VHH binders against Fibroin light chain (FIBL). Designs and how they scored, part 30

Target 1, 244 residues: Fibroin light chain (FIBL), of Bombyx mori (Silk moth) (p21828)
Amino acid sequence: SVTINQYSDNEIPRDIDDGKASSVISRAWDYVDDTDKSIAILNVQEILKDMASQGDYASQASAVAQTAGIIAHLSAGIPGDACAAANVINSYTDGVRSGNFAGFRQSLGPFFGHVGQNLNLINQLVINPGQLRYSVGPALGCAGGGRIYDFEAAWDAILASSDSSFLNEEYCIVKRLYNSRNSQSNNIAAYITAHLLPPVAQVFHQSAGSITDLLRGVGNGNDATGLVANAQRYIAQAASQVHV
Key: E = the ipSAE of ESMFold2; O = the ipSAE of ESMFold2 at other seeds; V2 = 0.75 times the mean of E and O plus 0.25 times the DockQ between their complexes.

## First folded at step 18 (VHH; framework vhh_nb_b201)

Design w_TP (from s_A35 with S104T E105P E107D; at its last look DockQ between E and O 0.36; V2 from the best seeds 0.00; counts 0 for: pae O 9.9 > 2)
Fold by ESMFold2 at other seeds, look of step 20:
Formats: sequence, C-alpha cells, structure tokens
Structure w_TP (fold): chain B 244 residues (1-244), chain A 122 residues (1-122)
Amino acid sequence: as target 1 above (244 residues)
Amino acid sequence: QVQLQESGGGLVQAGGSLRLSCAASGFTFSDYGMAWYRQAPGKEREFVALISWRGSTYYADSVKGRFTISRDNAKNTVYLQMNSLKPEDTAVYYCAAGDLIYITPSDEYDYWGQGTQVTVSS
C-alpha cells in the first residue's frame, strides 16, 4: 500500500463567488490607469470585466489570470518582451501539428517561471511605484520580440476547446492586437494567447483563487509579497500536473 | 484612401458650447476606435477623449464632465460635444482613428484629420 495523503490542487480554496472577480479586476486595473505608460487594451479590459461578472468559476478564473498577466506586463517602466509567450505558443502549435508535445512540455517550466517573475512586478506597483518607472521588464530576446508565432493555429485550438461566446469576441480583439504596429499591443496579444492555450488555461483554472487573492491585496494597496509567493506555488503545482 | 474630416469648430464665448464632427471614409469605421486630440499654439498635441469600437469612452481630466464623445457607426462619424467652454480649450482639434486605442503615444493612431479651430473668447 502507498501513502495517498498527498496535497492536491482540488483542495485549493476557491473564493471566486458570483461576480466578485469583477470588482477585484477593476481595482487592479486602476494601478495602470494613472501611470506614465499608455493604457493599451481598453477593449480587452471590457471583455475581461464582463467575463469576471459571470457566475461560473471558469469565466472568472480566465478573466483573473489574463488580467494578472497583462497588468504584470504593463507594470515596468520599460516593458519586457513576449518571447516566453511566443515560445510556448510555437511549442504548443508545433505539437498539435506533429503529434509530438515534448517541446511544449519542456517550454512550460520556463513559461510559468516567467509568469511568476511577472507576478512580482504587480506587487511592486504598491511597494515601490517610484522604482518601477526606472525598471525594465524581463526580456529574453528573440526574433520579433515575441511577435513571431502561428496566431491562427493557436486560436483554432483555443476556440475548439470551449463553447464560450466571450472567446469568439476576444479572438477578434486579440487579432487586432496581434496585427497592430504597436509592440506593446503585440506583446499583450502573445500573453493573452499563451494564457488561453488549453493546457495553460487549465493551470490558471486551478490557481485562479491564489491569483485573485494577489490582485485583491494589490488593489487594496497592501504589500502582497506573501500572496505572490502563494500564487507562484499554486501555479507551479498545477503546472506539474499538465497532461498533453 | 482614408480621410478624416473635422467640422463644427469656430469662435464661441466662454461658457458656451460647440459640437465637433469627424466624418470618416476609406476604412470600416465600426472596426476602429476614434479619438480627439488638441493642439494649442506652441504646445504639444494633447489627448482629449476617445471612444472604443465597443463604445467605451475615456476622457482627459481637464475635460471630464464638460465634453462628451460619441459615435454613429451608420454615418461613419464621431462627435465631440463641448460644453462649458473655457479660454484654455482654445486649440486646433484633431480627429484620429486606430484599431487599438492608446492615450499615448499619439503616433500609434493609424489616421489623423486636418484639424478644426476652436477659439474660446474670455
């Protein structure tokens, strides 16, 4: 007999109730509204708020995860690139085409590590807002800065995985971001696309409660260092359970 | 062959109102966000208001509560209703279009109009 008293991701508290994620997201967005940086994604904010106002967990979890990723990208004074996102997108779509997902599985650790670093930036909006203006976001360096990936193949997989009407509308908006000449818009398109890849979205589905707690803490002006660590832990745990 | 043509500018006394229009052609208007910018002599062009393709609006602090942006997709036109005008509102007002809406930098808008003069007398 084997010990089966292991911690499970299904034991993660899920405090996302009927529409509560919408207010959490709205407060978090306020931090990017007053920065020296442009607000790049008004239409995406609108869709994510609508998703967060739905009563089902999946819609709220998706809205929270995407919001965290976008705010993290926008929080540094000089935004980083989207190369981690492009790499995981390309690895996934290559796997779909070839039937070989080994490259995708290998891309998950670096991608979620990058996500974790970006969650630290969200907390810095409260702790060190003055320092963020002089900071440079993480940049891995790659051809196109994260603009070069098979956008349509990725979105074919995303749309095939769900009947959500929000995803169809979001596809149209993200396609505009992808085709924009603005590099911040291109980066946001890559982050959103990577977050919505079906196996990646399941990681965020499982960790959304901890991400919500982080956004709530930051939105209330609290030092959220412990909440960042907790979100990173839940993301890493959920990522270890990915099956493709 | 994209064109944005502003109209409705002119001279008005302080406290008065004007309604600017921007007629668009050469692109699918309903797919674009629209914005108004203004430029006073010797100053940089500054953001006034924007409206997304979904109809969400955003305003500069200096005009909130006094100006209203709206759009009519059937007429390919965006409007700026300007109430309670002040001498500091005196500027050339420009219409801009982009498939994404940015407050800054202004060079990310795809198309710009020629401008219409608004002059507010004390």
Scores: ipSAE 0.006, ipTM 0.371, lowest interface PAE 9.9, mean pLDDT 80
Fold by ESMFold2, look of step 20:
Structure w_TP (fold): chain B 244 residues (1-244), chain A 122 residues (1-122)
Amino acid sequence: as target 1 above (244 residues)
Amino acid sequence: QVQLQESGGGLVQAGGSLRLSCAASGFTFSDYGMAWYRQAPGKEREFVALISWRGSTYYADSVKGRFTISRDNAKNTVYLQMNSLKPEDTAVYYCAAGDLIYITPSDEYDYWGQGTQVTVSS
């Protein structure tokens, strides 16, 4: 017996040569019902699957980190807010403008703490999905619910830091999420933007292996409590190396 | 000025086919997702199909396997091929552009067409 992958030409991954990130990404996205995906979120999903199919670690790391963040925000039954993301974005862009990154450094703990809490939600998709659909997403409470940040300044910095063609395409899509009237779309725009800020992306570059292990464990139907804890630890360790 | 113009509606026998078109102008079509909604008399407007700007497609359960959404970015046009039509498909069909959660009420789209009537007789 031979199993043949029957994807369309634009969806065919290089499963023999691309490692494991593309399969992990694809399976992770299957946990989210299409009901919870706007058209722009579906487009982000396509970009991240393509990034995960690349042979380089940086593309795979970015794809798995963003996928984990997005899935957490799509999984709760009642949307939370994006205040942690907005704060780190504004603190970073303020630092770029002023040369003073003290506010940005202070925003990192709350942001990565919030990211860590979101990783718990991913494990819940497998072990407690009934409770998750009644849950309220993470909310810190701030004016605008996390919609108030300098989107264009953040993306100027993101695009200047990388020559990835995926980031240019992603910018257009995330701008649509940012401008959407849908609160989940707004949250996802903020978290994608925050994940891609150059110093934040470096943290995820260093910790993406542990995030990939978490998504794989969840994708295999396993209780991933230990993998969540491991990912949280690696994120915290990598965050301690941010010197901006 | 943004305009979405539907065409291709009309009367058809049950089991027949129709192809709806929606021609778009006044915005960068290739940057937008496109959707079809329908509304029968006395009913709420309901999602039918969606195509992303990269070409990914999604369908309401009631039309899966019978309807196909497609787009032609060179012609700024989205299509809905409707096969195996049933009397319960009778509705005004609207095209829309924007970002959406497709089961969410319709006020989250940026642009709407004026609609085209589809009537399927027994």
Scores: ipSAE 0.011, ipTM 0.331, lowest interface PAE 9.4, mean pLDDT 81
ESMFold2, look of step 18: ipSAE 0.000; ipTM 0.254
ESMFold2 (binder alone), look of step 18: mean pLDDT 86; pTM 0.884
ESMFold2 at other seeds, look of step 18: ipSAE 0.005; ipTM 0.252
ESMFold2 (binder alone), look of step 20: mean pLDDT 87; pTM 0.889

Design w_VT (from k_DL with I103V S104T E107H; at its last look DockQ between E and O 0.46; V2 from the best seeds 0.00; counts 0 for: pae E 9.5 > 2)
Fold by ESMFold2 at other seeds, look of step 20:
Structure w_VT (fold): chain B 244 residues (1-244), chain A 122 residues (1-122)
Amino acid sequence: as target 1 above (244 residues)
Amino acid sequence: QVQLQESGGGLVQAGGSLRLSCAASGFTFSDYGMGWYRQAPGKEREFVALISWRGSTYYADSVKGRFTISRDNAKNTVYLQMNSLKPEDTAVYYCAAGDLIYVTESHEYDYWGQGTQVTVSS
């Protein structure tokens, strides 16, 4: 009863940004200082750039959404937590296991609300980078700070829902982030995992155009306040359509 | 036992070149990112170059365009080609391995080598 993202070989692909999604992602990443990235995070960045260069819309949408989530989390001077991501992951995996998705449905509003709030941080990289250095990332608070969730059950569902070879490579890297002692790395693992849950990925599939516009605006050094608001609106609209 | 062994250091005249090597053993080399750091007397250890397990490279601004990091996974070896050397490059150069590193977070590397001296005379 879950919504599963799928694609067919006979689909006519629609490119995000006229086939330039990889360039959009690359320019957006330039606003994150390399001193804020681990080797594993740099490898995720490269996988996402390759994924964005595919002719398949689903791969491009996934790469854009994950990039936005990771950049937002890395933007704050003091990291927030991953509690919204952990909650949606655990609620989803509990639903897959039990057949009861009521908890997952209840977790979506807080998760997508949190995602939307984080998009504001991306714009701040351009318009207030010095002030952002002193910012504290959003934190919902929970035991373990969002490090406690069923990682393997989530990735079983993710890998079962897609034929993408990039997801197998990404699984290995995200597992290294998940197993790290570094809380920033753990948070990024949780957000990537949450973004890739099949019904969550559907929301980002539908809102990817607006997220790409935001990343392009930021990557070009433009004040993207209106683009943040637009992305928030499309995410909220797509989230209202989730069926499990 | 994990071991990182640097070699290729020495004395070179300003404007010259050196190639450092770091031979690794005791872990799955292709799963790790590799970095080079350096420490001059009386200074903190500083980042020089990094190559991820996927092959992406990153450099300190002070060496960008002059130094090139590379890796050979078949030989479990990382290299640092150092061109256009300056007296300011004089330091002990350390090889490091880790899968989660930050340029300013040198204590997050899992393994460190013994270091090799590079001395650049004017």
Scores: ipSAE 0.016, ipTM 0.455, lowest interface PAE 8.2, mean pLDDT 82
Fold by ESMFold2, look of step 18:
Structure w_VT (fold): chain B 244 residues (1-244), chain A 122 residues (1-122)
Amino acid sequence: as target 1 above (244 residues)
Amino acid sequence: QVQLQESGGGLVQAGGSLRLSCAASGFTFSDYGMGWYRQAPGKEREFVALISWRGSTYYADSVKGRFTISRDNAKNTVYLQMNSLKPEDTAVYYCAAGDLIYVTESHEYDYWGQGTQVTVSS
């Protein structure tokens, strides 16, 4: 048994959950061995913990959603690819240039489907940790494995959409992951970049409560199969409402 | 252009101390993680310590409690304070800068120094 404490009114919206977002993501990060993290990934972890401790819901929601995705990408023993993320990034930046977002809208289904599949991996860290080291991460297949996208144009749009000081620090770190020779680092860079595209970030903002519940369940060592399904449902519903 | 210059190596008796320095130039030092690696004759290069750009530190098990990594962003310098030195600490010590840690192939660090010899006598 544990004592559950509410956040203050100035730190999170009262109806998001009754636990601290920073504690939730910190417990979830404990399932990833430090030897599986590059220094850039450790730096992202630090900034996300700081974001989760802020008083505003948007920072907390972003930190929770990014943490879930990064942990999922670190869970498989053999990296998948970042093709769904690269496609949504390129489709979005093409839409910004042209004013035509039809390609971006079409890229969303595969991307959020990929995100949903990765949430299953987070639960497996708790219930089947010994088997994950031999698992293969999700892969869609494309030229370059998802390394080919307009990183700078994407981040121009991300930074223009928010005045969060954490995003400037995050840009510097994610650029190192993007330029790394390590496939896991590249996949994480693409995921973070795709997650933070303004219309995509709105999906995760709306579904952050269900993702928080999932991470809390996993962080407490519980089989979270029902929480995964719930998070997948909320993400899919929010994704169907994307408007650009 | 980028330079990493180690100093402070030398010969010391077992139980003694040394402080290594690595002066960096040619990049935005505060945006980089810094690390120390070492290589003994006939051995592969091994991780010793790293310090993140935010100041978090990580150590190899063999040096925990004896070595301390620190950074001075005003001087663009990373330090390795080595206490309670043992003969098995004898190696060439390398400073590195990048976004990778020792569990990633060492050739993936962005920048490396030339190394400084540390020799610990019995």
Scores: ipSAE 0.006, ipTM 0.350, lowest interface PAE 9.6, mean pLDDT 81
ESMFold2 (binder alone), look of step 18: mean pLDDT 85; pTM 0.872
ESMFold2 at other seeds, look of step 18: ipSAE 0.013; ipTM 0.397
ESMFold2, look of step 20: ipSAE 0.006; ipTM 0.375
ESMFold2 (binder alone), look of step 20: mean pLDDT 85; pTM 0.872

Design w_Y53 (from s_A35 with W53Y; at its last look DockQ between E and O 0.52; V2 from the best seeds 0.00; counts 0 for: pae O 8.3 > 2)
Fold by ESMFold2, look of step 18:
Structure w_Y53 (fold): chain B 244 residues (1-244), chain A 122 residues (1-122)
Amino acid sequence: as target 1 above (244 residues)
Amino acid sequence: QVQLQESGGGLVQAGGSLRLSCAASGFTFSDYGMAWYRQAPGKEREFVALISYRGSTYYADSVKGRFTISRDNAKNTVYLQMNSLKPEDTAVYYCAAGDLIYISESEEYDYWGQGTQVTVSS
């Protein structure tokens, strides 16, 4: 054979956790098998790593929140549904169209409750990985499993609220996930779209520090039970302040 | 009309190298991930390598360290550099394009090439 560059196991450099959001999400993504990701999902992962590398907090917070949502959904052996995401998307777009956001405000509790439940799954990647492959993700049940919502109206609002070039690129990729025949891809499209709705993104902007701490703990191989509880608490607190 | 055309296959002795090319047309190449699969007679088509539209690469364990996938978006072409070839690498190699695929599900790719024969002799 020919010689190729290889390292012995005892000489491999340790991954550096410098606290930057891009390093945090990169290590967290290592816990998800690449065979569970379509090329479109892999491209979302790359966009989120680039967003996390930006110097502004808003880009970092968005990348961290989306990463947590996607990893949580991918972590169960049988994925749950995206019904909470679809409901908050439809309630929000109905509100934008009608001027009446009462339905959207009512959808927030179930949505953020579902997000909090999914954060428990992220910790399980570290402490119970063998059992997680046999798990069934949370499912609320609804027509279409979370595939039926106003995708274009939601993204009109998302893109109007930001001048980020990453969101324009992300829109194209998420639209492919939305139009996929694969239910996991559809669910991820719904989660990303819901996370980026302007009032929802504000919740994650304010709770991103706790979500980052959680992903850092998981990425370092630590039991993050207390960090899950902290993230859930900060999300609930931020969600109580939503105004539309 | 979408077309993927492989080239660069042939006969090579064990330990040798080949470079496969796949020229693409009829779609926005830079928006798609590209993959190589191979199929030996009597066997199922198996994943070889994948490159995302942003350039991230993934390899089957059997070829990691020996094969390199790359792309040139200006030429709408994906490449597979195959080094240290073994007789077990003998197969028809297919390029595929997809944006909504799981690596283990070969029927899920949007577009496939015609294939190019690679034969590695002892």
Scores: ipSAE 0.028, ipTM 0.461, lowest interface PAE 7.5, mean pLDDT 82
Fold by ESMFold2 at other seeds, look of step 18:
Structure w_Y53 (fold): chain B 244 residues (1-244), chain A 122 residues (1-122)
Amino acid sequence: as target 1 above (244 residues)
Amino acid sequence: QVQLQESGGGLVQAGGSLRLSCAASGFTFSDYGMAWYRQAPGKEREFVALISYRGSTYYADSVKGRFTISRDNAKNTVYLQMNSLKPEDTAVYYCAAGDLIYISESEEYDYWGQGTQVTVSS
């Protein structure tokens, strides 16, 4: 067994629920066993807690959305794949290069459907804790399991769309996850990358409130079935308004 | 060439303290997580403590509250302060550097030191 030191000069103790995004994220992370986290994932967790402690909505929304996605992938005993993420990444970067975003638009339904399935896994931490370690994450099945995508082109677009110092540090860490031999690390790299694509990030920006409610419910030990359904609906609504 | 060199081991009485150091060279130290492992005679190597490149720390249950891991990126050095030592802490202590290593599930780090002996007499 290993213990995680969660205390820092810039963070309140993790067992306090004060309603802040950083507290909500911290409580949700407590449900993930430390043995399921690599060093790189722990570094992402720290960046996201710092982002959640910022006073602006955009930083908080980004931290919440990424946290939900990562926790979902870590909740299953047998990880799913990142094929939906890889497809949306490649479709987007192809659109940037060609000027034709029809493929990207078509990739959004499967991607957000996959996100919705992952949100159900987060609720399993509360309603089925004895069986979670035997669960299998969502998998679409594709060559490479979702490792085959243009990582650098995607991150060029991400970094060009924002001047956040957190994204530059996150790029370095996510690149290590992308290059890892560990399939769970690869999946998380693809998911983070897909979440941060500019038009995808806008979907999560608009739906972050519902995702925050979900994480708060789970973090407080509450059955979040209705909150999952609500988050899925807000994500679908925001996704229907994507223009490229 | 990458090198990790442990120092500070030795013989100490139960209840005593030791401070281990691990000096690193040949890689960008600030980009790596650093860990301490130990191996007692007749046992498999076991995790002791880990510090991430951002400074987050993690400890095995058997050492929590007694051992403190820290790092000094300016000196490319990781430390293990060991207090309230017990005979059960007797082992060779190894410094390790790694990226993307699962906590407690793997000893597969990129680089390992040679080890330093810690002996705790009763």
Scores: ipSAE 0.012, ipTM 0.428, lowest interface PAE 8.3, mean pLDDT 81
ESMFold2 (binder alone), look of step 18: mean pLDDT 87; pTM 0.886

Design w_cap (from k_DL with S104T E105L S106P E107S; at its last look DockQ between E and O 0.45; V2 from the best seeds 0.00; counts 0 for: pae O 11.1 > 2)
Fold by ESMFold2 at other seeds, look of step 18:
Structure w_cap (fold): chain B 244 residues (1-244), chain A 122 residues (1-122)
Amino acid sequence: as target 1 above (244 residues)
Amino acid sequence: QVQLQESGGGLVQAGGSLRLSCAASGFTFSDYGMGWYRQAPGKEREFVALISWRGSTYYADSVKGRFTISRDNAKNTVYLQMNSLKPEDTAVYYCAAGDLIYITLPSEYDYWGQGTQVTVSS
């Protein structure tokens, strides 16, 4: 028999932190127990590692931002919801359809506030690893827990913004997460989709350096409280400049 | 109709090797993760190995270094190479296909094969 593209996570040695985005996110993923990852989440992890190894800043920025969001969500023992993500997705797609982005602009504060709260959870991976089952993810509360949004319209906009083969593969995997019966998978689908909306992706493009520093601190086992605060500040600053 | 058909089981002496195959049909094989599980008499079905659609592999601690999972997308087939077999590896081995499931939750796989017997004698 012939094996093509055979590889194993168990066969990959741990990277020494060389300052590259790919090694930073690889070390950050080591803090998430593999038994807490579905097959689809493992596939997203591999796509993000590949994106982080590209030579362009935009791919690297997208990979670190998505990694931070996913790890934050997986680190909560009592999961938060995806209501902020669903609202920003629906507000954006409504804006594209109608030409009126006032609802989208109003959705940004709650969404980036939620992102900021999630960043606090990333630091808990190293400060309180034995207490992860008691950590509570941030939640806005809404009908459906953030499952109700225009997934296909959002991805039409995402895919139209880039000719990246990684985004096409990611769409297929995220659609599986979106259609899953598992609420954690659904939440991750909403967060990835929200992170990739073109105006939101621009916020993370501008904030990626601070998010990378946070993931590096966590990946090195350091208390990253100051790095969380710094990432929150850069995200808020970039978010204030969204014009749609 | 989705089908997973295992083959390659049988009787081997301890320290020997077997290669299991699982031929898949009725779904887009390259889009699915594939796994192997085993069940000894009187025991619950336990995870053995997993290979993702991108080829990432994961193994139960009891088989790491001895078993290798691989896939051939052109033949819609997943393999389990089993080396250094022990009597404790005696079980019915099941092939499974899954999309969005936790690795440790075998009841969440979408499709299962009928199983193939592996018996390791001392």
Scores: ipSAE 0.005, ipTM 0.309, lowest interface PAE 11.1, mean pLDDT 80
Fold by ESMFold2, look of step 18:
Structure w_cap (fold): chain B 244 residues (1-244), chain A 122 residues (1-122)
Amino acid sequence: as target 1 above (244 residues)
Amino acid sequence: QVQLQESGGGLVQAGGSLRLSCAASGFTFSDYGMGWYRQAPGKEREFVALISWRGSTYYADSVKGRFTISRDNAKNTVYLQMNSLKPEDTAVYYCAAGDLIYITLPSEYDYWGQGTQVTVSS
């Protein structure tokens, strides 16, 4: 069979960690470079690497958080579903239309619980890498496996919240992931969309430092169990401050 | 109508070089990933190189360090510079385009060219 080694002229060569978000992201991506990917997923990887190279914290925080989630989804051999993400997306867009965000607030616990499970999966890349290709991703079970949500309403809100040119490019690529027949692509589309909902993005903005520490530990080949627990704690604390 | 037209193939001695070109039309070239695949007689089509829409490159182990993929979005063209050619590189080379391409799944490419023959003699 063909063995494919992935090289990117946009990546910093793997060497001594310089502490920049782009370097952290590039090292983390190396752990999944030999997995099957769609070109749309590769395009998202490129956008996130460029976003991480910006000087502003918000771009760096967004790139780090999205990278962590995508790597987790790529590491499982049998895809889970995106039902927690679809639920938070639909609950948020329903709230925008109705003025009633109670459903959205109720959806946050399950969604961030799912995020926490994905963070632990990232640590498994370093401590149990030979087994992850055959692992089963988490699944909550819902209609369509997480494909049924109001994608355009969600992205209207996302694009209205920021003037970042990267979000416009990301919208186009994530829409292609959303419309793909590949379940891993669909899951990544739902996760990215949920992450970028304005109240959710604020949680990750506040917790991005802890996620960066986790990715740095994983990228250096270290057992990051304590860093997972720390990231989960900061996410939970930031989530408790969500107001809509 | 989408068209991918390869050119630059031919016969060359081992150790020589060739540059393949693939001119694209009928779609927004800058939004697509572009790949090169090859097929020798009696073999399955195999991945050679891929360049993403933002310029990131990926190579099969068998060509790493010898082949370079590049793209020119202004000319709607992708290139494959092939150096240090070996008889084992003899194949029909195909250009492909897609925005949902899996590196190991050539059946997922949206568009394919007709191919150009590369023959490397010893």
Scores: ipSAE 0.006, ipTM 0.375, lowest interface PAE 9.7, mean pLDDT 80
ESMFold2 (binder alone), look of step 18: mean pLDDT 85; pTM 0.870

